# VHH binders against Jacalin-related lectin 10 (JAL10): the designs that were tried, part 21

Target 1, 292 residues: Jacalin-related lectin 10 (JAL10), of Arabidopsis thaliana (Mouse-ear cress) (q8gwi7)
Amino acid sequence: QKLDAIGGKGGKQWDDGADHDNVAKVYIRGGLEGIQYIKFDYVKDGKTIDASIHGVSGSGFTQTFEIDYQNSEYIVSVDGYYDKSGTMQALEFKTNLKTSEVIGYPKGTTKFSLGGVNGKMVIGFHGSAGKVLNSIGAYLTTAPPTKSQLVGGLTGGEPWDDGSNYDGVKKISVTYISTLIRSINVDYEKDGQVVTRYHGMKNGDTEEFVIDYPNEYLISVEGTYNILPDDNVLVIRSLIFKTSKGRISPTYGFVSGTKFVLESQGNAIVGFYGRDGGAFDAIGVYFSPIPS
Short names: E, the ipSAE of ESMFold2; O, the ipSAE of OpenDDE; V2, 0.75 times the mean of E and O plus 0.25 times the DockQ between their complexes.

## First folded at step 9 (VHH)

Design y4 (from x1 with D31K; framework vhh_vobarilizumab_d1; at its last look DockQ between E and O 0.68; V2 from the best seeds 0.00; counts 0 for: pae E 4.7 > 2)
Fold by ESMFold2, look of step 9:
Structure y4 (fold): chain B 292 residues (1-292), chain A 120 residues (1-120)
Amino acid sequence: as target 1 above (292 residues)
Amino acid sequence: EVQLVESGGGLVQPGGSLRLSCAASGFTFDKYAMAWYRQAPGKGRELVAYIYSGGSTEYADSVKGRFTISRDNAKNTLYLQMNSLRPEDTAVYYCARGEKSWYGYRMDVWGQGTLVTVSS
């Protein structure tokens, strides 16, 4: 998906293409006369790829902005600032994790935003440049699913991981007793088929929470974890689920100890992971962008 | 024959105190967790407090700091000391025995309940 370049007229068109997995690093030389050049290091199959300098190379110092692509950081948007002469005067990069400083001098310019499409990331750039950068455009792709933190007892039980390669969650069945969660049973949808995964002990009271996928999405799992006094183990004590339609499940188990919330703005839960054994020790989720 | 018999309920003014007792018989009392539950009119039964066989306690947030669960294993008796009572504490209070499940407890024996009314 190619977003048209935005900015001033002028310069020669350039195009780094879209055949990249991510952006690793941005190099910018800016000054009072505008952004003199821009350069991107891209990632492809674990290797960095140096693109061309766009603009003119000269003496001086280049400012850089690094993307921690190995830890799932990626660029989501760029704010640009160009003047009436067609010169890009400043840029600001935003990732899913941080925002760069404004590089350059934005006063007296026209501001625009490039990208910022929910659930998308930038994998390439194009634009125009001559003695300065004149315009910039982007290539977008769907951002990968992200993994939440793991909450609960982080050392007890054995790890399990359903992965993130599901279209959505159709039903969660929770087995609990009055003091804690014993298990979950998750019905996922994958390519029109139901895939069921079960984690934990089966003895207890079981309730179902049905989600009208794809018209409704699971967006939040909340709850508590605490030590069980007689067992002296740290476990998930309670769970609550929330959907995109504002539905909230009953509280399963018993609210006790440290509260947690696993949710991410604009994302649905598409997978679970955690730890269990004799107890339901820990829970985590995978987030994926909600379809438009 | 396992039996739990609550007593000590009654009418009390807001801000007052009341002590509930639960006499247990027919089982080895000190080997079980015990709990108090309550049921307000038109509501479901809800947990108030647990006391585990080892003596540790847990409380619902709504009563924490005001209620104290305790047990006397020599007398086979469970207690609930209820201080700073509020009108929303009005309910039938039930004594329950916790049967150990793999982890945690299921309440498997219930008393008949004792009514607590908090009003002027």
Scores: ipSAE 0.141, ipTM 0.588, lowest interface PAE 4.7, mean pLDDT 88
Fold by OpenDDE, look of step 9:
Structure y4 (fold): chain B 292 residues (1-292), chain A 120 residues (1-120)
Amino acid sequence: as target 1 above (292 residues)
Amino acid sequence: EVQLVESGGGLVQPGGSLRLSCAASGFTFDKYAMAWYRQAPGKGRELVAYIYSGGSTEYADSVKGRFTISRDNAKNTLYLQMNSLRPEDTAVYYCARGEKSWYGYRMDVWGQGTLVTVSS
């Protein structure tokens, strides 16, 4: 997705393109006359790419904004200020984790916002520049899901991972017995098709929790984990699911032990991972922004 | 005939105590895990506590620290000591026999239940 450049009409067009996976670093040289130049380091295939300077290097000072792309940080939006002459005076970058300082001098300028689309991240920029930065636009792509912590028995059983390459969760089938969770079956939505993944033992009582995707999203997994006294293994003992519509599933299993909550504000659960063996040992999720 | 018979239910004030008993017959009591369940009005049946033949116990978080499950194998009797009772503890309490099921327990025998009402 290409967002039109915002700002003045002066300068020459520049375009870094959209063929990147992330932005690693922003360089901004500012002065009293405005932003002199902007430069980006991009990420492609795990490597940083050094892009060209857009503008000119004058007598100003350079500020940098680093994005921890290795830890799933990405630019969500850019706020800016330009004056009547069409010169960028200040920029502020927002990531999913933090906000930069306002770089430049925003006083007496027109404010704009670039980006801020739910579920999207910035992967490239374009705009215009001459002696100063005149305009800035962006390329967006789908923001990657983030991985939660794994909770429960972290060493028992065998690991499994459904990944995060799903659009949403449509149904969860929980199999449980009196004292613990046996298994979960998850129906995922992917490109209009249902993909089912099975994890754990299927012997026990099974109940289904249906989510009305795409009108409703799974947003929370809660539960407890505790040691089975006789077996001396740490496993998931109970589960509860919550949706974006405020629906709460029944409590599955036995509410005993350490409580956990896997939830991320503004995000939906789009995948599961965990460990299983004789019991359901551990559970984790992937979060993705809920689309607007 | 395998049978479980609960007793000891009744009306008690909040903060009060009650002791439930479950008399087991028709099977080798000391070879089985036993459990207490409860079902409150309009809610599903939930496991409250269970005790293995060897004496290991586990409790639902909602009753931990307040309830104590125990057993007297010589008397084929299961007990549930309930202290610091709350209105939300109001339920029919059921005794159940637990069968080991591959890293867990399933209940295969149930009593008729005894009503516990906690109210001021």
Scores: ipSAE 0.727, ipTM 0.909, lowest interface PAE 0.6, mean pLDDT 95
ESMFold2 (binder alone), look of step 9: mean pLDDT 87; pTM 0.885

Design y5 (from x3 with D31K; framework vhh_8pnl_2; at its last look DockQ between E and O 0.73; V2 from the best seeds 0.00; counts 0 for: pae E 2.2 > 2)
Fold by OpenDDE, look of step 9:
Structure y5 (fold): chain B 292 residues (1-292), chain A 120 residues (1-120)
Amino acid sequence: as target 1 above (292 residues)
Amino acid sequence: QGQLVESGGGLVQPGGSLRLSCADAGFTFDKYAMAWYRQAPGKERELVAYIYSGGSTEYADFVKGRFTISRDNAKSTLYLQMNSLKPEDTAMYYCARGEKSWYGYRMDVWGQGTRVTVSA
């Protein structure tokens, strides 16, 4: 997705393109006359790509904004100020984790926001520049899912991972007995098709929690984990699910031990991972922004 | 399979005590978990306490130390000592037994229940 450049009409067009996986670093040189140049280091295939400066290197100051792309940080939006002459005066970058300082001098008369689309991240920039930065636009792509912490028995059983390459969760089938969770079956939506994954043992009582995807999203997994007596293993004892519409599932299993909540504001659960060793040992999720 | 038979229920004043018994004739508890459940009028059946085959116990949150589940293997009897009873403890109390299957226990045998009424 290409977002049009915002700012003045001066300068020559520049375009870094959209063939990147992320942005690693932003360089901004400012002066009395405005932003002199902007430069980006991009990420492609795990490597940093050094791009060219857009503008001129004058006698101003250089500030940098680093994005921890290795820790799933990405730019979500850019705020800026440009003056009546169409010169960019200041920029502020927002990532999914933090906000930069206002870089430059906000002497502009017009404030703008570039990006801020739910579920999207910036992977490239374009614009215009001459003696100063005149305009800036962006390329967006789908933001990657983030992985939650794993809760429960972290060392027992065998690990499993459904991944995050799903559009949403349509149904969860929970199999449980009097003392613990036995298994979960998850129906995922992927490209208009249902994909079912099975984890754990199927012996027990099974109940289904249906989510009305794409009108409704799974947003929270809660529960408890505790040592299972006799076997002396740490396992998931109970589960509760919550949706974007405020629906709450019944409590499955036995409420015992330490409570956990897997939830991320503004995000939906799009995948599960965990551990299974006969009992349902551990559970984690993948979060993805809810589309607007 | 043997039949579970509860006894010991009755009428008691708030703050009073009752001791429930569950006879499980002919069964040894070493392979089973035993549990007490209760069902109040208009409510769902809920867990009160577990005793696992190894002797470990777990209690519902509302018990708060007031109840004690125990068993006598020699007598094949399960007990629930209930102290500091409250009106909200009024319910039919059921004994249940579950055989171990891999990890955990599933209750698959139930008694007919004994009624506990806590009222002033």
Scores: ipSAE 0.578, ipTM 0.845, lowest interface PAE 0.9, mean pLDDT 93
Fold by ESMFold2, look of step 9:
Structure y5 (fold): chain B 292 residues (1-292), chain A 120 residues (1-120)
Amino acid sequence: as target 1 above (292 residues)
Amino acid sequence: QGQLVESGGGLVQPGGSLRLSCADAGFTFDKYAMAWYRQAPGKERELVAYIYSGGSTEYADFVKGRFTISRDNAKSTLYLQMNSLKPEDTAMYYCARGEKSWYGYRMDVWGQGTRVTVSA
């Protein structure tokens, strides 16, 4: 979980710890003689935590890099550049959404990468600093699942949410009639046990799509939504599922109206949420990185 | 229980037309959704066209633009006008009636079918 500091020897050690949920903001000052200081604002229980400045404080220009933690942005990796004198000369931060500018002057330096572990995020930093930043290390944790958009009828039916605290999906049973989806029944795996969640009405034809978890992952939910004639309600009309092994389910229901695709590269579906009532109104998913 | 009876099937050349009919004088059509399904040899039965109680229609993608479903409630008769027929339209065609079941309709009465063969 703790990555050892990389860089030059020298300076006094500092450690912001790992007792954080995320990083909110990075403050960094680069100069001709190296990175002068670095400071991190952390997130804990929805609140920003001010940390200490590491290095010197003085006049000059401080660059900042903001992490939109409220919208599931997090730091994935840091590239660092240090010289033979043990001085950190440049840093570059990468999140799941964007990359910072390279801060400082990387010419004539040794480059390293900190983090970049599939499915992990940075929640803390440590290192050494004196007149300049000498070294930097990190604390990693498992990145949280992310929530897709909700598709379908966004105002009809009642909301439901299975959450995202499952290891994977083992089976989906779909109940449908000629013109619409009636329900889904999802068998999740959690700590070696099957947890079943059922959403919708039971009247219709039921078909199963079995996933060979953990050797195979559910990666895509596709389908259509449209107004259902006579009932005049916007609902899910068809569903199709796809797996990491390239398997594709039959199309359940009836293809009509607006097509949707819920998928995210490198991620599996680990949870469902949606809306249902007299019909299956809307569907959304939770994504989590596929284990490497 | 009423029995749906299809008629109008037969042998036709590619590009030709047929008009299927489905009748049962034993009940009123106007409260039901009605549909045409087909089943080719070795394949599953599939929905071709659907007409809702309120008169709205929906079509499978493979027949859109070539087939027209309609109903005559006074005659208790359902129709399928089939134009620009292709060899892949060869199948047994079934009429079905759907009873309202909360949202949507459940198909609960089926005809015996009429055969359509499209071949030179």
Scores: ipSAE 0.500, ipTM 0.812, lowest interface PAE 1.8, mean pLDDT 89
ESMFold2 (binder alone), look of step 9: mean pLDDT 81; pTM 0.822
ESMFold2, look of step 10: ipSAE 0.444; ipTM 0.788
ESMFold2 (binder alone), look of step 10: mean pLDDT 81; pTM 0.829
OpenDDE, look of step 10: ipSAE 0.391; ipTM 0.777

## First folded at step 10 (VHH; framework vhh_8pnl_2)

Design z1 (from y5 with E99T; at its last look DockQ between E and O 0.76; V2 from the best seeds 0.00; counts 0 for: pae E 2.3 > 2)
Fold by ESMFold2, look of step 10:
Structure z1 (fold): chain B 292 residues (1-292), chain A 120 residues (1-120)
Amino acid sequence: as target 1 above (292 residues)
Amino acid sequence: QGQLVESGGGLVQPGGSLRLSCADAGFTFDKYAMAWYRQAPGKERELVAYIYSGGSTEYADFVKGRFTISRDNAKSTLYLQMNSLKPEDTAMYYCARGTKSWYGYRMDVWGQGTRVTVSA
């Protein structure tokens, strides 16, 4: 879980530890002389924890980078830039959702990347600092399941949510007619048992897409959504599923309107959520890292 | 009994045009959604074009811009104008009729089909 510090020599060692659930906020003062200090707010048991300043706190402007940890954002990697004097000159933070600005002046420096390990997130930092930040290292842990955006008709029907507490998807049964999706029926696996959840209406043609879990994972849901003529409702019009073995389902329903793709590199789909009423209005998924 | 009778199929050269017709003896033709499907040899039947009872139309991507579905409610007739025909359009073409089923329409009445062959 511990990545060794990278950067220049010098400064005193510091270590925020790994006993955190996430990072809430990064505070950085960077300038012409390098990164003067860094500070992290961590999350533990729903509470933020202010850590010590690493470096010196003089006059000047502090830049901040907030992590929306309550909505499943987390740091995946940090790019660092240090010079031959052992001074960290610039930093750039990347999350699963966004990238910070480059803070500081990276020209004429050695670049490195800290983290970026598939399925892992940063929960702590360590390094060395004196008059400036000299080096930075990280503690990694397995990232939690994340929730995709919801696509389709966002106001019609009633919301439903299977959650993410499943090991994987074993089968999806899709009920459809020529122009739209009516329902899905999902067989999940949890601790060797099948758990079935059903969403929508059963009147239509039903087809099954079987996934050979755990040798095969569901990795992608794509399709289209559009206003259904005559009914004037925004609904899912078509669905396609893809697996880790490159298998692709038939197109269920009818391709019409706005295309969507719900997938995340290195992750499997482990849960569904959405909206349904008289039609299948909207769909979203939960992602979890594929083992190894 | 609500029978659908297709006509207008035949042999046509690539780049040519053909107009399919589908006559429906149904009393309330304007209340139905209507569609054209096709089935090429060894393939599953696929939706080509769809016209809703309110007059809106939708097309499969492989025919969009080349085919036009229309209806004449006074004559209880569905049409498919097929332009810029390609060899891959060779198929049996079926007319289908549907009634309202919650959201959307269920296609429960089918014609016997008319054959379209696109060949040099």
Scores: ipSAE 0.416, ipTM 0.780, lowest interface PAE 2.3, mean pLDDT 89
Fold by OpenDDE, look of step 10:
Structure z1 (fold): chain B 292 residues (1-292), chain A 120 residues (1-120)
Amino acid sequence: as target 1 above (292 residues)
Amino acid sequence: QGQLVESGGGLVQPGGSLRLSCADAGFTFDKYAMAWYRQAPGKERELVAYIYSGGSTEYADFVKGRFTISRDNAKSTLYLQMNSLKPEDTAMYYCARGTKSWYGYRMDVWGQGTRVTVSA
C-alpha cells in the first residue's frame, strides 16, 4: 500500500520503493532552515541496505533513530511539521515499541500524520527534496506477528512452538487437575481448515473454550505459575482466556503464585509456544493485528 | 474405604473464627494429599488449601494468611483453622483426599461437606 506524500510542493521526487522487509535506521539532518536531508537504512533478507540521501548535506545537526528490527520492532507512523513554504521542519517516528524525539523545529508549522493504519508497518519511503526535504510518503505492508515473553518454568521440560502461521484460534481445550495445568490443545484456523496442536499430558479433567472465529478473537491469556512443593518445579498453575467480545473463560487450574497477563492492545493471539514436561511448564503467545 | 466426614461448620460473625475437622478413619495421611474445597451458591467449587503427602501446604490467594490447614496423623483428622472470616467466605466446605499423580494430586474421595455462614 502506497500512502501519498505529505508536505509542500517542490523539489525533486525520490522513491526508495517498497521492496524491503523493514526499516533499520533513520538519519535526519536539520538546520534552522528546515530538514536538510533524510536517509534510511532498510532491511532486506536479513541484511541492512544503505539507501541514498534525500536532500543536501549542509551545515546542521544530524540525529539518528534506530529501529530494533531484529526484535520485531517496526515503524507504524510518522508525524511531521512543515511550514507555509513547503519545507519540512520536524519529524517524529513512532514504532510499535517506542517513539522518537521530535527532530527539528515544530513551532508554528502545519502538523500531519503519515501511516497509523492498524495492522500495518512501514517498509519504504518516498517524497520530494531539493535543498531541503519537501514531502514524505510511505509504503505499508502487513505487520508480522510478534512473539510474547515466555512465562512460567523457563528451563524445565521440553520446548514446543506452534508458530504464528495461523489465521486465528477457534478452540482451546484445557486439561487440568486440582493443582496445575496438564495440557492445552489448540484448534487453529488456517486457510479455512482446522489445525489442532496438542501440548502436555492428557490425564485430568478437560474443558473447552470455544471462540467464534472470525467474528471473535482470542486476545488475552492470563494465569499464574508457581513451584510445586513436592517436585520443586515451576509450572503453570492456572489459566484464563479472554476474547475480543469481552467473554472470559472459567479459571482453569489453581490460582497460586505469580500472576501473568499476555495481552497486546489491538492484537489477537494467533499462536502458542511453551514448555511441557509432565506438567504445563511455560506458556507464550504470538500476537497479530486484528483485521479492521 | 472410609467416607470423609466434615464437621465444625456453623454461623459466625465477620471477623470471627471457625475450625473445621475432617475425619478419615482407617487411612494413613502420609500417602495421600488432603485438601479443603468450598462452594458458594451459584459458584463453582474452588480449592481453599492443600496439604501434600510430604507435609507441605499450599493456599488459595484469597486465603491471605487467614486459614491454616493441618493434619493429625494419629487421629486421622484434617483441620482447617479459619480466622478473620468474611461474608464472602460463606460456602459449603468439603474435605477431599487425593492420590499422587505425575506432578500433582487428583482428588478422588470427597466428604459430604459442612456449611459455613459468615453474617452480621
Scores: ipSAE 0.284, ipTM 0.726, lowest interface PAE 2.0, mean pLDDT 92
ESMFold2 (binder alone), look of step 10: mean pLDDT 80; pTM 0.810

Design z2 (from y5 with F27S T28I; at its last look DockQ between E and O 0.69; V2 from the best seeds 0.00; counts 0 for: pae E 7.0 > 2)
Fold by ESMFold2, look of step 10:
Structure z2 (fold): chain B 292 residues (1-292), chain A 120 residues (1-120)
Amino acid sequence: as target 1 above (292 residues)
Amino acid sequence: QGQLVESGGGLVQPGGSLRLSCADAGSIFDKYAMAWYRQAPGKERELVAYIYSGGSTEYADFVKGRFTISRDNAKSTLYLQMNSLKPEDTAMYYCARGEKSWYGYRMDVWGQGTRVTVSA
């Protein structure tokens, strides 16, 4: 999706395109006379791409804003400030994790916001510039899911990862014995089809928690982890699930040890990863924005 | 194979104490995990306290701090010391024994229960 440039008239049009996976770094030279140039480093196929300078290159100091793209940071919006002469006077970048300083001098200007579309990220820019930056526009794409921390026993069992390429979770089945979680079985939806992934051991009592996807989303996984004393292994001991409709599952297993909560405001859980062996050692999730 | 026999239930005033016992004639009692469960009228059976073969203990949140599970391996006996009893503790209390199954224990042997009633 291409957002039209906003700002003043003037300058020569420029277009970095949309063929990028992310933005790595923003370079801005600005001051009392306005934003003199802007430059972006992009990411494509794991490599950074240095784009062209847009505006006037000269001596002086350039302010930069780095995006930690390797840890799932991305630009969600840009606030711009342009004056009556058509000069961009200030910019402010917002990511999913942080906000830049306001770069430049916004007083006496017209403010606008570029982007800020739920579930979208900026992957490219275009605009107009001459001796100063006059206008700026953006290219948006669907933001990738983000990975939670892994909780539980981080050294036991073997890792597994369902990935995040699912539309949502339709059902979770938990199998347990005594005070031990044995396995989970997850039914995902992908393109109208159910994809089932199973992790752990099959012996025990199984209970199901059904989610009415797409009318309802899984939003939270909570539980506890503790050492299983006779085996001296740190494992998940209990699980509880919550949905976007305020539904809460029974507590599966036995509450023991350290509590954890895997939840992210505005996001649904669309994938699981973890560790399992003779027990269910660890769990983590992928978050994706809930559609508005 | 021993049978589990609970004793020590009865009628108690709120704030009172009871000590439940569970005798197990099993020859390898120290190799089992043991537990107390309870079932109140109109409720599902629930785990109260768990003691591993090595003597480590775990308690349900609702009884923590008031009850103490213990075992005497020499006498093949499981205990539940219940203090500060509340009317909500009124239930049939069951002793259970579990044999090792990979990680953890499955509760395969159950007693017939002993009734605890907490009322003024």
Scores: ipSAE 0.032, ipTM 0.479, lowest interface PAE 7.0, mean pLDDT 86
Fold by OpenDDE, look of step 10:
Structure z2 (fold): chain B 292 residues (1-292), chain A 120 residues (1-120)
Amino acid sequence: as target 1 above (292 residues)
Amino acid sequence: QGQLVESGGGLVQPGGSLRLSCADAGSIFDKYAMAWYRQAPGKERELVAYIYSGGSTEYADFVKGRFTISRDNAKSTLYLQMNSLKPEDTAMYYCARGEKSWYGYRMDVWGQGTRVTVSA
């Protein structure tokens, strides 16, 4: 998706293209006269690629903004300020994790926002520049799923990972006993088909939590983890699920120990990972933007 | 397999105390884990506390140090000392027995319950 350039009409057009996987670093040189130039380092196939300077290198200050693309950070939007002459005076970058400082002088200028589309990330820029940066546009793509933290027994049992290559969760079957979670079975939807993954031991009571995908999404996994006194192992003791429609599952297992919440505003859970052994040791999820 | 029989329930004021008992008619009481459950009107049955055959204990978060589970193997009896009772503790209280099941316990024998009412 190409977003039109915002700003003035001056300068020559530049276009870095959309054939990138991410943006790694932003370089901005500014002065009292405006943003002199902007430069991006892009990511392609796991490597950083240098792009050309857009504008001119004059007397001024240079600031950089680094994006931790290796930890699933990406640019979501760019806020900017340009004056009546069509010169960019200041820029601010927002990622899914942080916001840059305002680079430049925003006072007395027209403010704009580029991007900010739910579920999208910036993978390239275009615009116009001459002696200064005049306009800036962006290329968007679907943001990748993000991996949550792993909670529970982090070293016990064996690791498992369903991945994030699913469209949604349709059903969760939880097997539990009075003191802990035994297992979860997850029915995923992928390309109109149901894929079931099994994790843990299936000895105990089993209950199902059905989610009306694609009209409803799993958005939260809550629960508790605690040491089993007799076995001296840290395991998941209880689980609760929440959906985008405000439905809350029953509490499965035994509420004991440390509470955890796995959720991400605006995102759905599309995959699970964890650790299991004699009990369900640890749990994590993958988040993906809910389609709008 | 013997029957579990609860006793000690009744009406008590907030802040009051009760001591529940559960008698196990079984012959091998010391081999089982024991637990107390409760069920309030319109709510699901929930675990209150359990005690291992070896004497280790664990409590639900809502207990917050108010209750103490204990057992007397010689008498084949389970106890629940409940102090600082609240209206929210009003429920039918059940004792349960279970064997070790890999990790944790699954209860498979239940009593008929004893009613606890906490009201001013």
Scores: ipSAE 0.377, ipTM 0.765, lowest interface PAE 1.6, mean pLDDT 93
ESMFold2 (binder alone), look of step 10: mean pLDDT 81; pTM 0.818

